# VHH binders against Serine/arginine-rich splicing factor 11 (SRSF11): the designs that were tried, part 16

Target 1, 81 residues: Serine/arginine-rich splicing factor 11 (SRSF11), of Homo sapiens (Human) (q05519r33to113)
Amino acid sequence: EVIQVTNVSPSASSEQMRTLFGFLGKIDELRLFPPDDSPLPVSSRVCFVKFHDPDSAVVAQHLTNTVFVDRALIVVPYAEG
Key: E = the ipSAE of ESMFold2; O = the ipSAE of OpenDDE; V2 = 0.75 times the mean of E and O plus 0.25 times the DockQ between their complexes.

## First folded at step 16 (VHH; framework vhh_7n9e_1)

Design z6 (from y1 with S57R A59S; at its last look DockQ between E and O 0.11; V2 from the best seeds 0.00; counts 0 for: pae E 12.5 > 2, placed apart)
Fold by OpenDDE, look of step 16:
Structure z6 (fold): chain B 81 residues (1-81), chain A 122 residues (1-122)
Amino acid sequence: as target 1 above (81 residues)
Amino acid sequence: DVQLVESGGGLVQAGGSLRLSCAASGFTFSSYAMYWGRQAPGKGREWVSGISGSGGRTSYASSVKGRFTISRDNAKNTLYLQMNNLKPEDTALYYCAKEGTYTGSTYEFDYWGQGTQVTVSS
């Protein structure tokens, strides 16, 4: 029930990511790297989203190639550990 | 293959200055953020400074802010670190690093170089 979202804009906030994927289902956990308060300049960010319902994770993968903020997201399933 | 080669280190007295260089190859330099880190004896690797691909955004660790300046020349595929008002506590092996990836909980920098030694005497 975890997805990895890559090619996330450095301008995207964790709140924006939560809003975007929250439309698909309840989110148990969301981690954005680097975090919003990180001093690290980056060209791209990565977001991990754990959905309460595994079906939401499947639906979320359809957001691949969806432009968010200024670039196309890549959404894939992620196996932790 | 990605390669990062640091240079410019040396022995300098406290209050002195050094300018480090990092020659990059094997990737589209301007497309990636670059960073400087350092490792002092007996300590872990410490992030020092970062600069975005275009150079428009820079950041610094609190311990070096106001003294160090990161810059880059994308035409030369080179990263720089101007270090002014050096202190003995700045003594370390200095590395440059390419923008990396995330493991799910931590950030890992890509392709650290071999480093250049900076020694600041009191």
Scores: ipSAE 0.575, ipTM 0.791, lowest interface PAE 0.8, mean pLDDT 94
Fold by ESMFold2, look of step 16:
Structure z6 (fold): chain B 81 residues (1-81), chain A 122 residues (1-122)
Amino acid sequence: as target 1 above (81 residues)
Amino acid sequence: DVQLVESGGGLVQAGGSLRLSCAASGFTFSSYAMYWGRQAPGKGREWVSGISGSGGRTSYASSVKGRFTISRDNAKNTLYLQMNNLKPEDTALYYCAKEGTYTGSTYEFDYWGQGTQVTVSS
């Protein structure tokens, strides 16, 4: 029920990520690394989304190769650990 | 084999100073931005400060600006946080972290150390 979203634009905010993935289902937790208020010069961000309904996590993987902000997202299942 | 080991925490009175250290190994230290985060009791994780790989750019959360100074010694693979004029609200478990990045088909996830406790009494 957790997905890992990589290749996220360094300009993307947690609010933007929550809006995008919230369309697919109720989100229990969302974590963006580095956080919104980090000015660190990174080449990309990674986002972890825990959906309330595991079926939403399966649907969310279809967003792979969807351009968000300035680049295509990679959405894969995230194993607990 | 990435290892981040924080040290230098402790109990200090308000207005005091501490210097935290983060010994890094298992990666090319100078190639990555590093940062400090903290987690206070009953609260979520808060970003504190960051520094570029070369050390040429630094940044701070507004709550610590002017009181904390991040630095690095790339010859010693060590990250530092000088904390001055400490306040009770600075009480937290402090973590150093390595920048994560996506490189082709390989992702290096942000890595947080075990943390070092800083407790500031009145």
Scores: ipSAE 0.000, ipTM 0.166, lowest interface PAE 12.5, mean pLDDT 77
ESMFold2 (binder alone), look of step 16: mean pLDDT 82; pTM 0.817

## First folded at step 18 (VHH; framework vhh_7z1x_3)

Design j1 (from r2 with D110L; at its last look DockQ between E and O 0.06; V2 from the best seeds 0.00; counts 0 for: pae E 3.8 > 2, placed apart)
Fold by ESMFold2, look of step 18:
Structure j1 (fold): chain B 81 residues (1-81), chain A 122 residues (1-122)
Amino acid sequence: as target 1 above (81 residues)
Amino acid sequence: QVQLVETGGGLVQPGGSLRLSCTASGFTFSSYAMYWVRQAPGKGLEWLSGISGSGGSTSYARSVKGRFTISRDNAKNTLYLQMNSLQPDDTAVYFCAKEGTYTGSTYEFLYWGQGTQVTVSS
């Protein structure tokens, strides 16, 4: 299962995100939008995390309202936009 | 309500070109950065390009830099992706996305459209 992690600080890196969510389970794929090397000025980033075990994705949603870097994360199930 | 509609996909030969369009409604288009992302068969989402609300700043993933060009026409509420030198590996569903924003009291999620299929084969 894939989760969407939103309200991510523009200063957060994909490595920081991988470290945080990696404690919750094996990560099959992690994508940070915009990516680490983007010069685009944005007010927040979004990170998509695919866990090997879907139970890890359920646990990860409990990180909602956890302050990371400078603001509280919002972690929800991934859904088609 | 935010709506994004992608058009312009299709079948093209390797080396060919396509221009994708994304028509936006339900928000002040010029106030938000916009992205193009894609999903190839059996793969996860890949961020391709982004453009600031004014159009003054752009960025590209290494895989498409030099071949793809993002642009926007704020008078028409339309985002574009010019794709040149297409290769079979570019076969995917392409989505446009509106950045999510956070003020001190509210957060808007990232939104994206239904996508448009691009197929590159000889």
Scores: ipSAE 0.254, ipTM 0.634, lowest interface PAE 3.8, mean pLDDT 84
Fold by OpenDDE, look of step 18:
Order: C-alpha cells, then structure tokens, then sequence
Structure j1 (fold): chain B 81 residues (1-81), chain A 122 residues (1-122)
C-alpha cells in the first residue's frame, strides 16, 4: 500500500503531491523529501505515499512518466526493511 | 566514477579567512546540487551549506550564515566555500559532497572527497 515517487520537482509542494495522489484514493500518510521547509537544495525530491487501499497503490504506479510540474514522475511500490 | 577533491584548507588565526575549492569529475556537475559539510574532532558530520545545480539558490546552516558563502563555477566543475570571520570552533575537516538519495526518511550523501583540514587557532 506504499509507493515511492522519484524525480519529483523541487518546486512541487507536499500539498500538491497529496492532491495528485489523493485523486487515486485515500492517503494514510505522505512524506516528501526533503520536506518543504528543508534548507537543502536538491535537483529532485522523493515522495512516499501510503494508501489506505492497496489497490490505490497499484493504480498509482500507472502515473509513471506523467509530467508533474516540470518532470516525469517515477512511481514504484515501496517496501521497508 | 565520481571524484571530489577538496583544497584550500590550512591554519589561520581567529578572524581570518579561507577559501575552499572542490573539483568535481565523473558526473555532470551542473545537474546536481552540491554541499559543504564538516567534521570536527569527536563530532559527527555537520551540514554547512548547499547550492543548486545552476547556482540559483543557496542555503546555510545557522552556525555559518553571514560568514560563509557557497558558490560554484560549472564551467570549471568547481565548488567554492568562502569562509570569513573564522572562529576556533570552525576547526574541522571540510568536505564537499554531491547530492545523494533518500532511503526511507534518511538522506544519505553518496559521494564526498578526502576532505581538507581547517584549523583556526591563535
């Protein structure tokens, strides 16, 4: 039920990410790295999204290559440990 | 392979200045954010400053803000750190680092150089 989204634009906010993936299903948790208030300049960011419904995570993977803000997202399943 | 070489360290008196350089190779320099970090004796790594790939944005740790200035010359694949008003507690090995990746909720710097020693002492 967790996905990892890479190649996220530095200009994308956590709220924008929540809005985007929220269309696919209820989100239990979303973390964007570095966070919006981070002092670290980066060329890209990474987002972790935990969906309430595992099926939403499967659908979310189809957003791979979707341009968001200024670059194409890469969405893959994520498992910790 | 990625290679980073820091230079410019040395011994200076309190209030003095140094300019560090970091020469990068093995990757498209302008495509990546770069950072300066340091490690003082008996302490962990401390992030000091960062600069975006284009150089359009910079940031600083509170401990060095107003004294240190980060810059880059992408044509020369070189990162700089101008250090003014140096203090004894700035004594450390200074490293330049290429932006890394996040694993879980932790950001990891994947590449840094051998470092350059900066000693501030009267």
Amino acid sequence: as target 1 above (81 residues)
Amino acid sequence: QVQLVETGGGLVQPGGSLRLSCTASGFTFSSYAMYWVRQAPGKGLEWLSGISGSGGSTSYARSVKGRFTISRDNAKNTLYLQMNSLQPDDTAVYFCAKEGTYTGSTYEFLYWGQGTQVTVSS
Scores: ipSAE 0.212, ipTM 0.594, lowest interface PAE 1.6, mean pLDDT 92
ESMFold2 (binder alone), look of step 18: mean pLDDT 81; pTM 0.816

Design j2 (from r2 with E108T D110I; at its last look DockQ between E and O 0.62; V2 from the best seeds 0.00; counts 0 for: pae E 5.4 > 2)
Fold by OpenDDE, look of step 18:
Structure j2 (fold): chain B 81 residues (1-81), chain A 122 residues (1-122)
Amino acid sequence: as target 1 above (81 residues)
Amino acid sequence: QVQLVETGGGLVQPGGSLRLSCTASGFTFSSYAMYWVRQAPGKGLEWLSGISGSGGSTSYARSVKGRFTISRDNAKNTLYLQMNSLQPDDTAVYFCAKEGTYTGSTYTFIYWGQGTQVTVSS
């Protein structure tokens, strides 16, 4: 029920990410790295989204190559260790 | 290929200290910011700290600020995390990470190591 989203724009906010993936289902947890207020500049960010419904995670993978803000997202399942 | 190898984890008592190391290879270490993250049992990943390529800038999550110190030795291609005043809720697998780029594209992602287990228990 967890996905990893890479190639996230540095300009994308946690709220924007929550809104985007929230359309697919209820989100139990969302983490964006680095966080919005990070003083360290990065070229891209990574987002982890835990969906309440595992089916939402499957659907979310179809957002791969969807342009968000200024670049195409890559969405893959993430196995928690 | 890029490789990140975390070491230094172990079992410590509350209040104890550990120093984690991350040995990097396969890229120009000093050209990249490096980060520490962790994953506790039953929890998602947590961002802990970051350091610029030169080491001139650092950042910390509120949960570890004042207790953890990130540093790097670019001559040794090594990232460090000094962890002091460890508490049971610091128990987790700790990972070092860097940005990467997909081959043949401008798309970026994050590299992770295998992680090192840190257990804080009395």
Scores: ipSAE 0.080, ipTM 0.505, lowest interface PAE 3.1, mean pLDDT 90
Fold by ESMFold2, look of step 18:
Structure j2 (fold): chain B 81 residues (1-81), chain A 122 residues (1-122)
Amino acid sequence: as target 1 above (81 residues)
Amino acid sequence: QVQLVETGGGLVQPGGSLRLSCTASGFTFSSYAMYWVRQAPGKGLEWLSGISGSGGSTSYARSVKGRFTISRDNAKNTLYLQMNSLQPDDTAVYFCAKEGTYTGSTYTFIYWGQGTQVTVSS
């Protein structure tokens, strides 16, 4: 199961995201857009996390409205496409 | 509502070139960074390139830097990706995407188009 994490601080790194969501379960894939080394100025980033166990993705959605770095995360299920 | 429509994909031989377009509507195009993202068969999403709302700043993934060029025409609400020196590993569905923002009263999500297929094969 893949989740979409939006409203991510432009200052948040993929390592920070992996640490946060890794407490909830084993991560098969994590992708942060724009990536860590992008100099592009953006107002927010988005992170896609695929958990090994789908139950972890359900738990992860409870992180919605949790402040991370400087703003509240939005965590929802991601539909491919 | 946000709409993004990608065009310009097709079949091309290795070493060839394609130019992708993305027509945007439903938002103030010049206010947002835009991205190109692709998904190869059986793989996850790969971020390729981004451009600031004004067009003054660009960024590229290492895998495409030097071969792909992102640009935008804010008068036409259109995003472009010039793709040169294409290789079989570039075979994928290519999507344009709009950055998401939080407005204080509405949560925003990153938005995608439906994608355009690029196939690099001899």
Scores: ipSAE 0.143, ipTM 0.560, lowest interface PAE 5.4, mean pLDDT 82
ESMFold2 (binder alone), look of step 18: mean pLDDT 81; pTM 0.809

Design j3 (from r2 with Y102E T103Y Y107E E108V F109T D110L; at its last look DockQ between E and O 0.55; V2 from the best seeds 0.00; counts 0 for: pae E 7.5 > 2)
Fold by ESMFold2, look of step 18:
Parts: C-alpha cells; sequence; structure tokens
Structure j3 (fold): chain B 81 residues (1-81), chain A 122 residues (1-122)
C-alpha cells in the first residue's frame, strides 16, 4: 500500500523521511517531490511511501498532525487506480 | 479552481523532438513552482523536471537531463517541456503538475492535468 504524505517542510530531506517512516516498517519505495537536489524554492513537499507490509501503511496514517521539522504532517492512503 | 491542460503529445520516431505545453488557470501562475511528470504503460509516476515560479531555477531527473528542457511563459500562463533525442522508453502520458498550495495550509497536494500521450516508435 502507498501513502501520500503532505505538508512536508521544504527543508525535509528524503533521508529524514525515510528515517521517520522506516521506523514503522520496511519501505519498498519512497519518492519526494521535488527531489532532494532540486534548487526550487517551494513552500512544501509531497512524499509518497510504499511499504512492504500494508499494515505499516495503516499505522503510518496515525502520524497525521505529528510535527516534523517545522509543521504537522498529513498522511493519507494513496491507491494508484 | 486549479486547471491544467497539457497539449503537444503525439507519435514521433526515435531521435525526434516534441514540445509539450501546459496551460494553467485558477491560480496565480507565477507564484508557484511547476513540474513535469510522466507515467509509462504499466508503471508508476516518474518526476522529470521542475521550474521555480519566476523561472530562474530548474531541475531535472537524471533520466532526462541534457535531453529535456523545462521553461515557462508567465505572461501566457503556460509551462513548456522541450523534449529532444526521444527514445522508445520515453513513451508515456506526460502531466504537468502544480506545486501544492498555500503557506500555512494543512492541505498540500500536487495538482495534475489530464495528461498528453507521447509515443516514440519506429
Amino acid sequence: as target 1 above (81 residues)
Amino acid sequence: QVQLVETGGGLVQPGGSLRLSCTASGFTFSSYAMYWVRQAPGKGLEWLSGISGSGGSTSYARSVKGRFTISRDNAKNTLYLQMNSLQPDDTAVYFCAKEGTEYGSTEVTLYWGQGTQVTVSS
């Protein structure tokens, strides 16, 4: 199962995101938009995380409203249709 | 309401070029970073390129760097992707995407257009 993580600080790196969500389970794929080496001055980032175990994706949604870096994350399911 | 409309896709031979356009409405275009992403048949989304609101900064995925050029015309509310040296593995639906919304908002989501098909085949 894939989750969408929004309201991610523009200062957050993919390594920081991988560390946070990696505590919840093995990550098969993580994509941060824009990517770490982007020079774009954005106001927020979006991160997609695919967990190996779908139960990890359910647990991860409980991180909604958790402050990470400088703002509260929003974590919702993202099912590619 | 944010609206993004991609055009310029089509069938092209390997080695060919296409220029994609994305016309934007429903927001102050020059205030937001814009992206190009694509989805190849049977695969997930791939981020390709981004450009700052002013157009002063650009970034590219390694897979397209040197072949694709992102640009924007803020007077026309239009985002462009110039694609050169196209190969069969560039075949995909190409979407433009708007940076997620507003400073301090609890909802931040990338917005995508409907996409334009690019097919590279001999």
Scores: ipSAE 0.013, ipTM 0.390, lowest interface PAE 7.5, mean pLDDT 78
Fold by OpenDDE, look of step 18:
Structure j3 (fold): chain B 81 residues (1-81), chain A 122 residues (1-122)
Amino acid sequence: as target 1 above (81 residues)
Amino acid sequence: QVQLVETGGGLVQPGGSLRLSCTASGFTFSSYAMYWVRQAPGKGLEWLSGISGSGGSTSYARSVKGRFTISRDNAKNTLYLQMNSLQPDDTAVYFCAKEGTEYGSTEVTLYWGQGTQVTVSS
């Protein structure tokens, strides 16, 4: 029920990410790395999303290659533990 | 290839301290910002701290600010995390992380090691 989203724009906010993936289902947890309040410059960011419904995670993978802000997202399943 | 090896984890009582180390290889260490993240049982990956390549800038998550200190020794290709005033909810596997790209790809991802277990319990 967890996905990893890479190639996230440095300009994308955690709120925007939550909005985007929230359309697919209820989100139990979302972590953006580095977080919005980080002063460290990065070329790209990574987002982890835990969906309440595992099926939402499967659907989310179809967003791969979707341009968000200024980059094409890569969405893959992420194994916990 | 990028390799990150975390060490220093263990079992400590609440209020205790630990110092984690991360030995890096396969890239020019001082050219990259480095990060500490953790994953607690049943939870997602949590960002904790970051430090610039030179070590001149640092950042912390609210959950660890004032208790954890990130530092680095570029001559030793080593990243550190001093953890003080540890609490039970700090129990997790801790990873050091580097931003990068896979060979032949322009897509950016994160690299981390096997992690080191930190358990805080009375």
Scores: ipSAE 0.025, ipTM 0.417, lowest interface PAE 4.0, mean pLDDT 89
ESMFold2 (binder alone), look of step 18: mean pLDDT 80; pTM 0.797

Design j4 (from r2 with G100S T101V Y102T T103E T106Y Y107T E108F F109E D110L; at its last look DockQ between E and O 0.05; V2 from the best seeds 0.00; counts 0 for: pae E 10.5 > 2, placed apart)
Fold by OpenDDE, look of step 18:
Structure j4 (fold): chain B 81 residues (1-81), chain A 122 residues (1-122)
Amino acid sequence: as target 1 above (81 residues)
Amino acid sequence: QVQLVETGGGLVQPGGSLRLSCTASGFTFSSYAMYWVRQAPGKGLEWLSGISGSGGSTSYARSVKGRFTISRDNAKNTLYLQMNSLQPDDTAVYFCAKESVTEGSYTFELYWGQGTQVTVSS
């Protein structure tokens, strides 16, 4: 029920990410790295999204190559451990 | 493979200046934010400064802000650190680093080549 989203724009906020993936299902947890308040400049960011419904995670993978803000997202399943 | 080679260190007196360089290879340099870190004797790694891939955004640790300036030349795959008003507590080995993300954390990839020694002493 967890996905990893890479190639996230530095200009994208955690709230924007939550809104985007929230359309697909209820989100139990979302983490964006670096966080919005990080002082570190980066070229891209990584987002982890834990969906309440595992089916939402499957659907979310179809957002791969969707342009968000200024670049195409890459969405893959993520397994911890 | 990723390779980072730091140069430009040396011995300077307090108040002096140095310009460090980091030559990068093994990856698309302009696609990554780059950083400077240092390690003083008996201390852990300290982040000093970062610059976005395009060079349009920079940041600095409080300890060096106003004295150090980070820049890059993407055509030369080179990262720079201009260090002014150097102080004895700036004495350390200086490394450049590339951004990296691991599970639950945003970290730096450090490549331990020779680094470059900076010694500030009267």
Scores: ipSAE 0.051, ipTM 0.383, lowest interface PAE 3.8, mean pLDDT 89
Fold by ESMFold2, look of step 18:
Structure j4 (fold): chain B 81 residues (1-81), chain A 122 residues (1-122)
Amino acid sequence: as target 1 above (81 residues)
Amino acid sequence: QVQLVETGGGLVQPGGSLRLSCTASGFTFSSYAMYWVRQAPGKGLEWLSGISGSGGSTSYARSVKGRFTISRDNAKNTLYLQMNSLQPDDTAVYFCAKESVTEGSYTFELYWGQGTQVTVSS
């Protein structure tokens, strides 16, 4: 299962995101856009997390409105397409 | 309706070059950042490169920096990816992507085309 994590601080790193969501279950894939080394100026980042176990994706959605770094995360299901 | 059509894929030998095009319609092309993303066999999506709406700012994943060049022609509603020094691990379906921000400021979405296959065969 893939989740979309939005409203991510532009200061958040992919390692920080992997640490946070890794507590919830095994991660098959994690993508942060723009990535850590991107010069593209953005006011927020988006992170896509693919969990091995779909139950981890359900638990992860409870992180919605949790402040991470400097703002509240929004975590929703995301279908790959 | 947003449409993104990728073309220019094909079979190429290691060390070769290929230029991908993405023709966009259904939105004001110059107002949005655009991205290239790929999906290799057995892997998830990999972000490759991004370019601002004006074309003045570009970014690259570490895996392709120095080999790939993103560009756009806003008069032709077309996004490009010049790929040089191709390796077998670059074999994937390549997608262009459009960023969208929905009213309410809670999410944004990437729109992807159907993709174009790039195969690097030794």
Scores: ipSAE 0.006, ipTM 0.184, lowest interface PAE 10.5, mean pLDDT 76
ESMFold2 (binder alone), look of step 18: mean pLDDT 81; pTM 0.811

Design j5 (at its last look DockQ between E and O 0.04; V2 from the best seeds 0.00; counts 0 for: pae E 10.4 > 2, placed apart)
Fold by OpenDDE, look of step 18:
Structure j5 (fold): chain B 81 residues (1-81), chain A 121 residues (1-121)
Amino acid sequence: as target 1 above (81 residues)
Amino acid sequence: QVQLVETGGGLVQPGGSLRLSCTASGFTFSSYAMYWVRQAPGKGLEWLSGISGSGGSTSYARSVKGRFTISRDNAKNTLYLQMNSLQPDDTAVYFCAKEGYTPSGTVEFYWGQGTQVTVSS
């Protein structure tokens, strides 16, 4: 029920990510790295999203290549632990 | 493969100091900016500090600025975090982190197993 989203724009906010993936289902947890208050800029960011419904995670993978903010997202399943 | 090993954690009293180390291997250390992050119980990852590949530029989160100092020794492939004036809310697992590229060409972060820092009277 967890996905990893890479190639996230440095300009994307956690709220924007939550809004985007929240359309697919209830989100139990969302982590964006580095966060907006990161000490140094990065070229891209990584987002982890834990969906309440595992089916939402499957659907979320179809967002791969969807342009968000300024670049195409890569969405893959992620194993916890 | 990228490997990061954090050491130097421990139990200290409030006001105490610790110096963390991160030994890096599997990549050209000096080519990458490095970061310290931490995770406290029940909280998400907090990014604390960063340093450029050459060490010429540093930055700090407000929560640790003035108390923590990041540095690196590129000859030893080692990242450091000097932590002074430690407080109970500094209790966390501390990680060093770097950016990396997946085979698909996307960017992700790497970090080690972390080192536990506990500040308690």
Scores: ipSAE 0.020, ipTM 0.356, lowest interface PAE 5.4, mean pLDDT 90
Fold by ESMFold2, look of step 18:
Order: C-alpha cells, then sequence, then structure tokens
Structure j5 (fold): chain B 81 residues (1-81), chain A 121 residues (1-121)
C-alpha cells in the first residue's frame, strides 16, 4: 500500500513524482523529503507514496532502476515491521 | 514560531550507541508527524525514520531498521532516536523534522540546526 522511493533527483518536484506514480494508480498521499521549497542543499531526495489500491504499490516496485530526471529510482516496500 | 532543538550527539566507537533528543516548541507537538534525517559531509539528506503524531505508527529506512528506534514523549514535546550498532558510515549531522502544509496544500518540513554524531575508532 505504501512505497519508499529513494535516489530521487534533488531537481525532481512533488508534481513530477505525482505524475509518474499516478500512472500506476490513485495516490492517497505523497511526501517528498526535503520538500520542493526546502533551503537545504541536498544531493538526493526520498519520496513516500501511499496508493489507494495496494496492488499499485506492488506494481510500482518494478520501477526500480528506471531513470527519472537524472538518476535511477530505487522503489522498495515501506518497512514498518 | 516553530523551533526544533536537537541534542545528544557526540563521539562514539563503532558498535556503540547514542540516544538523540529533539525538543519542540511553537506548535501542537502531538498533532504532527515527526522525522529524523541525517547529512554526512558533502552528501545529500538521508531520511531515516518517521513517527505519527500519536506515536502509533513508525517507519524506518532499510539502512537503519533494526538498529535505530524512533519514539516520542508528547507530554515533554520531545522526539527521540535510539541508535545502536553504530558504524563509521553513520557519521553525520542528524536533524529532526516537522511536517507541515502550505496554503497550496503541498507538504513542507521544518528542522533545526542538527546535532553531530561521529563514529570513529
Amino acid sequence: as target 1 above (81 residues)
Amino acid sequence: QVQLVETGGGLVQPGGSLRLSCTASGFTFSSYAMYWVRQAPGKGLEWLSGISGSGGSTSYARSVKGRFTISRDNAKNTLYLQMNSLQPDDTAVYFCAKEGYTPSGTVEFYWGQGTQVTVSS
């Protein structure tokens, strides 16, 4: 239901992330850290996506190694325990 | 005004433990999710862990799951990170972060100055 997306370009916006993962299903919640307006100089970002349909989260993990903006995404399940 | 103050950093040997604290003010602490992140010198920010406002839900990056534990004490407006089995690659400035929303509905984060953790033989 929830995925963690790492190795996200610091140039990627939350709108771009919503567009990409929105093709896979309805998004209930998306959080990009640091956010679009962060003053922190960063070399990568992390994004959390909660899909309405848990099957979308399984499909989204197949985007691992897909180049987005300038680098390959790493998409893994959200580890809660 | 939102203020976050991180404390508890220091020098430890590999395999050691530290407990970080983040004291919050200027908002209703129990109403917001909180996060820990770190930044090694010359590196980007790495998200480590998050906790819901109530403390009922937690999350961890794979790199720290099983070694780090996030918790909060809403009566004391304090967020904690217990760090065990520290390795040299854990050397970084550690920040706590508060989630917020802009009027446009986008998520934003507030964070403090950070606290230095150094893991060295």
Scores: ipSAE 0.005, ipTM 0.169, lowest interface PAE 10.4, mean pLDDT 75
ESMFold2 (binder alone), look of step 18: mean pLDDT 84; pTM 0.826

Design j6 (from r2 with G100A D110V; at its last look DockQ between E and O 0.07; V2 from the best seeds 0.00; counts 0 for: pae E 4.5 > 2, placed apart)
Fold by ESMFold2, look of step 18:
Structure j6 (fold): chain B 81 residues (1-81), chain A 122 residues (1-122)
Amino acid sequence: as target 1 above (81 residues)
Amino acid sequence: QVQLVETGGGLVQPGGSLRLSCTASGFTFSSYAMYWVRQAPGKGLEWLSGISGSGGSTSYARSVKGRFTISRDNAKNTLYLQMNSLQPDDTAVYFCAKEATYTGSTYEFVYWGQGTQVTVSS
């Protein structure tokens, strides 16, 4: 069970994202795009989080509109493909 | 409607090359960074490369740096990935993606194409 987190600050790190979402449950995988060391100038980042327990992914969607770093996160289920 | 269509995948032998294309519509292509990502069988998404809207800045994952080259033709609304020295572990579905943008309280999505299969085997 994977969530897509958008409107992530370009300044946010994968470690910061792991800390935030790790409070909701065990994370099997976390991917931040672009990655931490990318020099690519972007207006926002996207983070994909796979939780061990699918119920954690459902709870995580309630973080939508929570300000993290400098802007409100958007947390939705990840669509396949 | 944002649409992204990947083409150029196929079967190649180890050491071979492919060029992928991604044709974009429904947005101002030159205004956004674009990415290539892939998903190997049974694996999660792997970010490969990104290019700024103007094409002036590029970035590569370590796994593909020196072998893959991202480029774009803003006049044709097309993103490219030149893949050289392909190996079996490059086998995956390859997707292009548009960078996400903030839209107030409306949900923001990263847009993906349908993907193109790349298979590297003898």
Scores: ipSAE 0.221, ipTM 0.627, lowest interface PAE 4.5, mean pLDDT 83
Fold by OpenDDE, look of step 18:
Structure j6 (fold): chain B 81 residues (1-81), chain A 122 residues (1-122)
Amino acid sequence: as target 1 above (81 residues)
Amino acid sequence: QVQLVETGGGLVQPGGSLRLSCTASGFTFSSYAMYWVRQAPGKGLEWLSGISGSGGSTSYARSVKGRFTISRDNAKNTLYLQMNSLQPDDTAVYFCAKEATYTGSTYEFVYWGQGTQVTVSS
């Protein structure tokens, strides 16, 4: 039920990410790295999204290559540990 | 492989200035944000400053803001840190670091250089 989203724009906010993936299903948790308030400039960011419904995570992977803000997202399943 | 080589450290008196350099190789330098960090004796790593790949954006830790300036020359694959108004508590080994992907717990950066010693003492 968790996905990893890479190649996230530095200009994308956590709220924008929540809005985007929230269309696919209820989100239990979303983390964006670096966070919006981080002082670290980066060329890209990574987002982790935990969906309430595992099926939403499967659908979310179809967003791979979707341009968001200024670059194409890469969405893959993520397993911790 | 990624290689970072820091130079420019030395011994200076309080109030003095130094300019550090970091020469990068093994990756497309301009595609990555770069950072300066330091480690003082008996202390952990401290982030000091960062600069975007293009050099268009910079940031600084509160401890060095107004005194340190980060810059880069992408044509030379070199990162710089101009350090002014140096203080004794700036004494540390200074490292340059390349941005890295999420490691499982936090968004980190990686440094590969030997570091350069900066000592501020009267």
Scores: ipSAE 0.046, ipTM 0.357, lowest interface PAE 4.3, mean pLDDT 89
ESMFold2 (binder alone), look of step 18: mean pLDDT 82; pTM 0.817

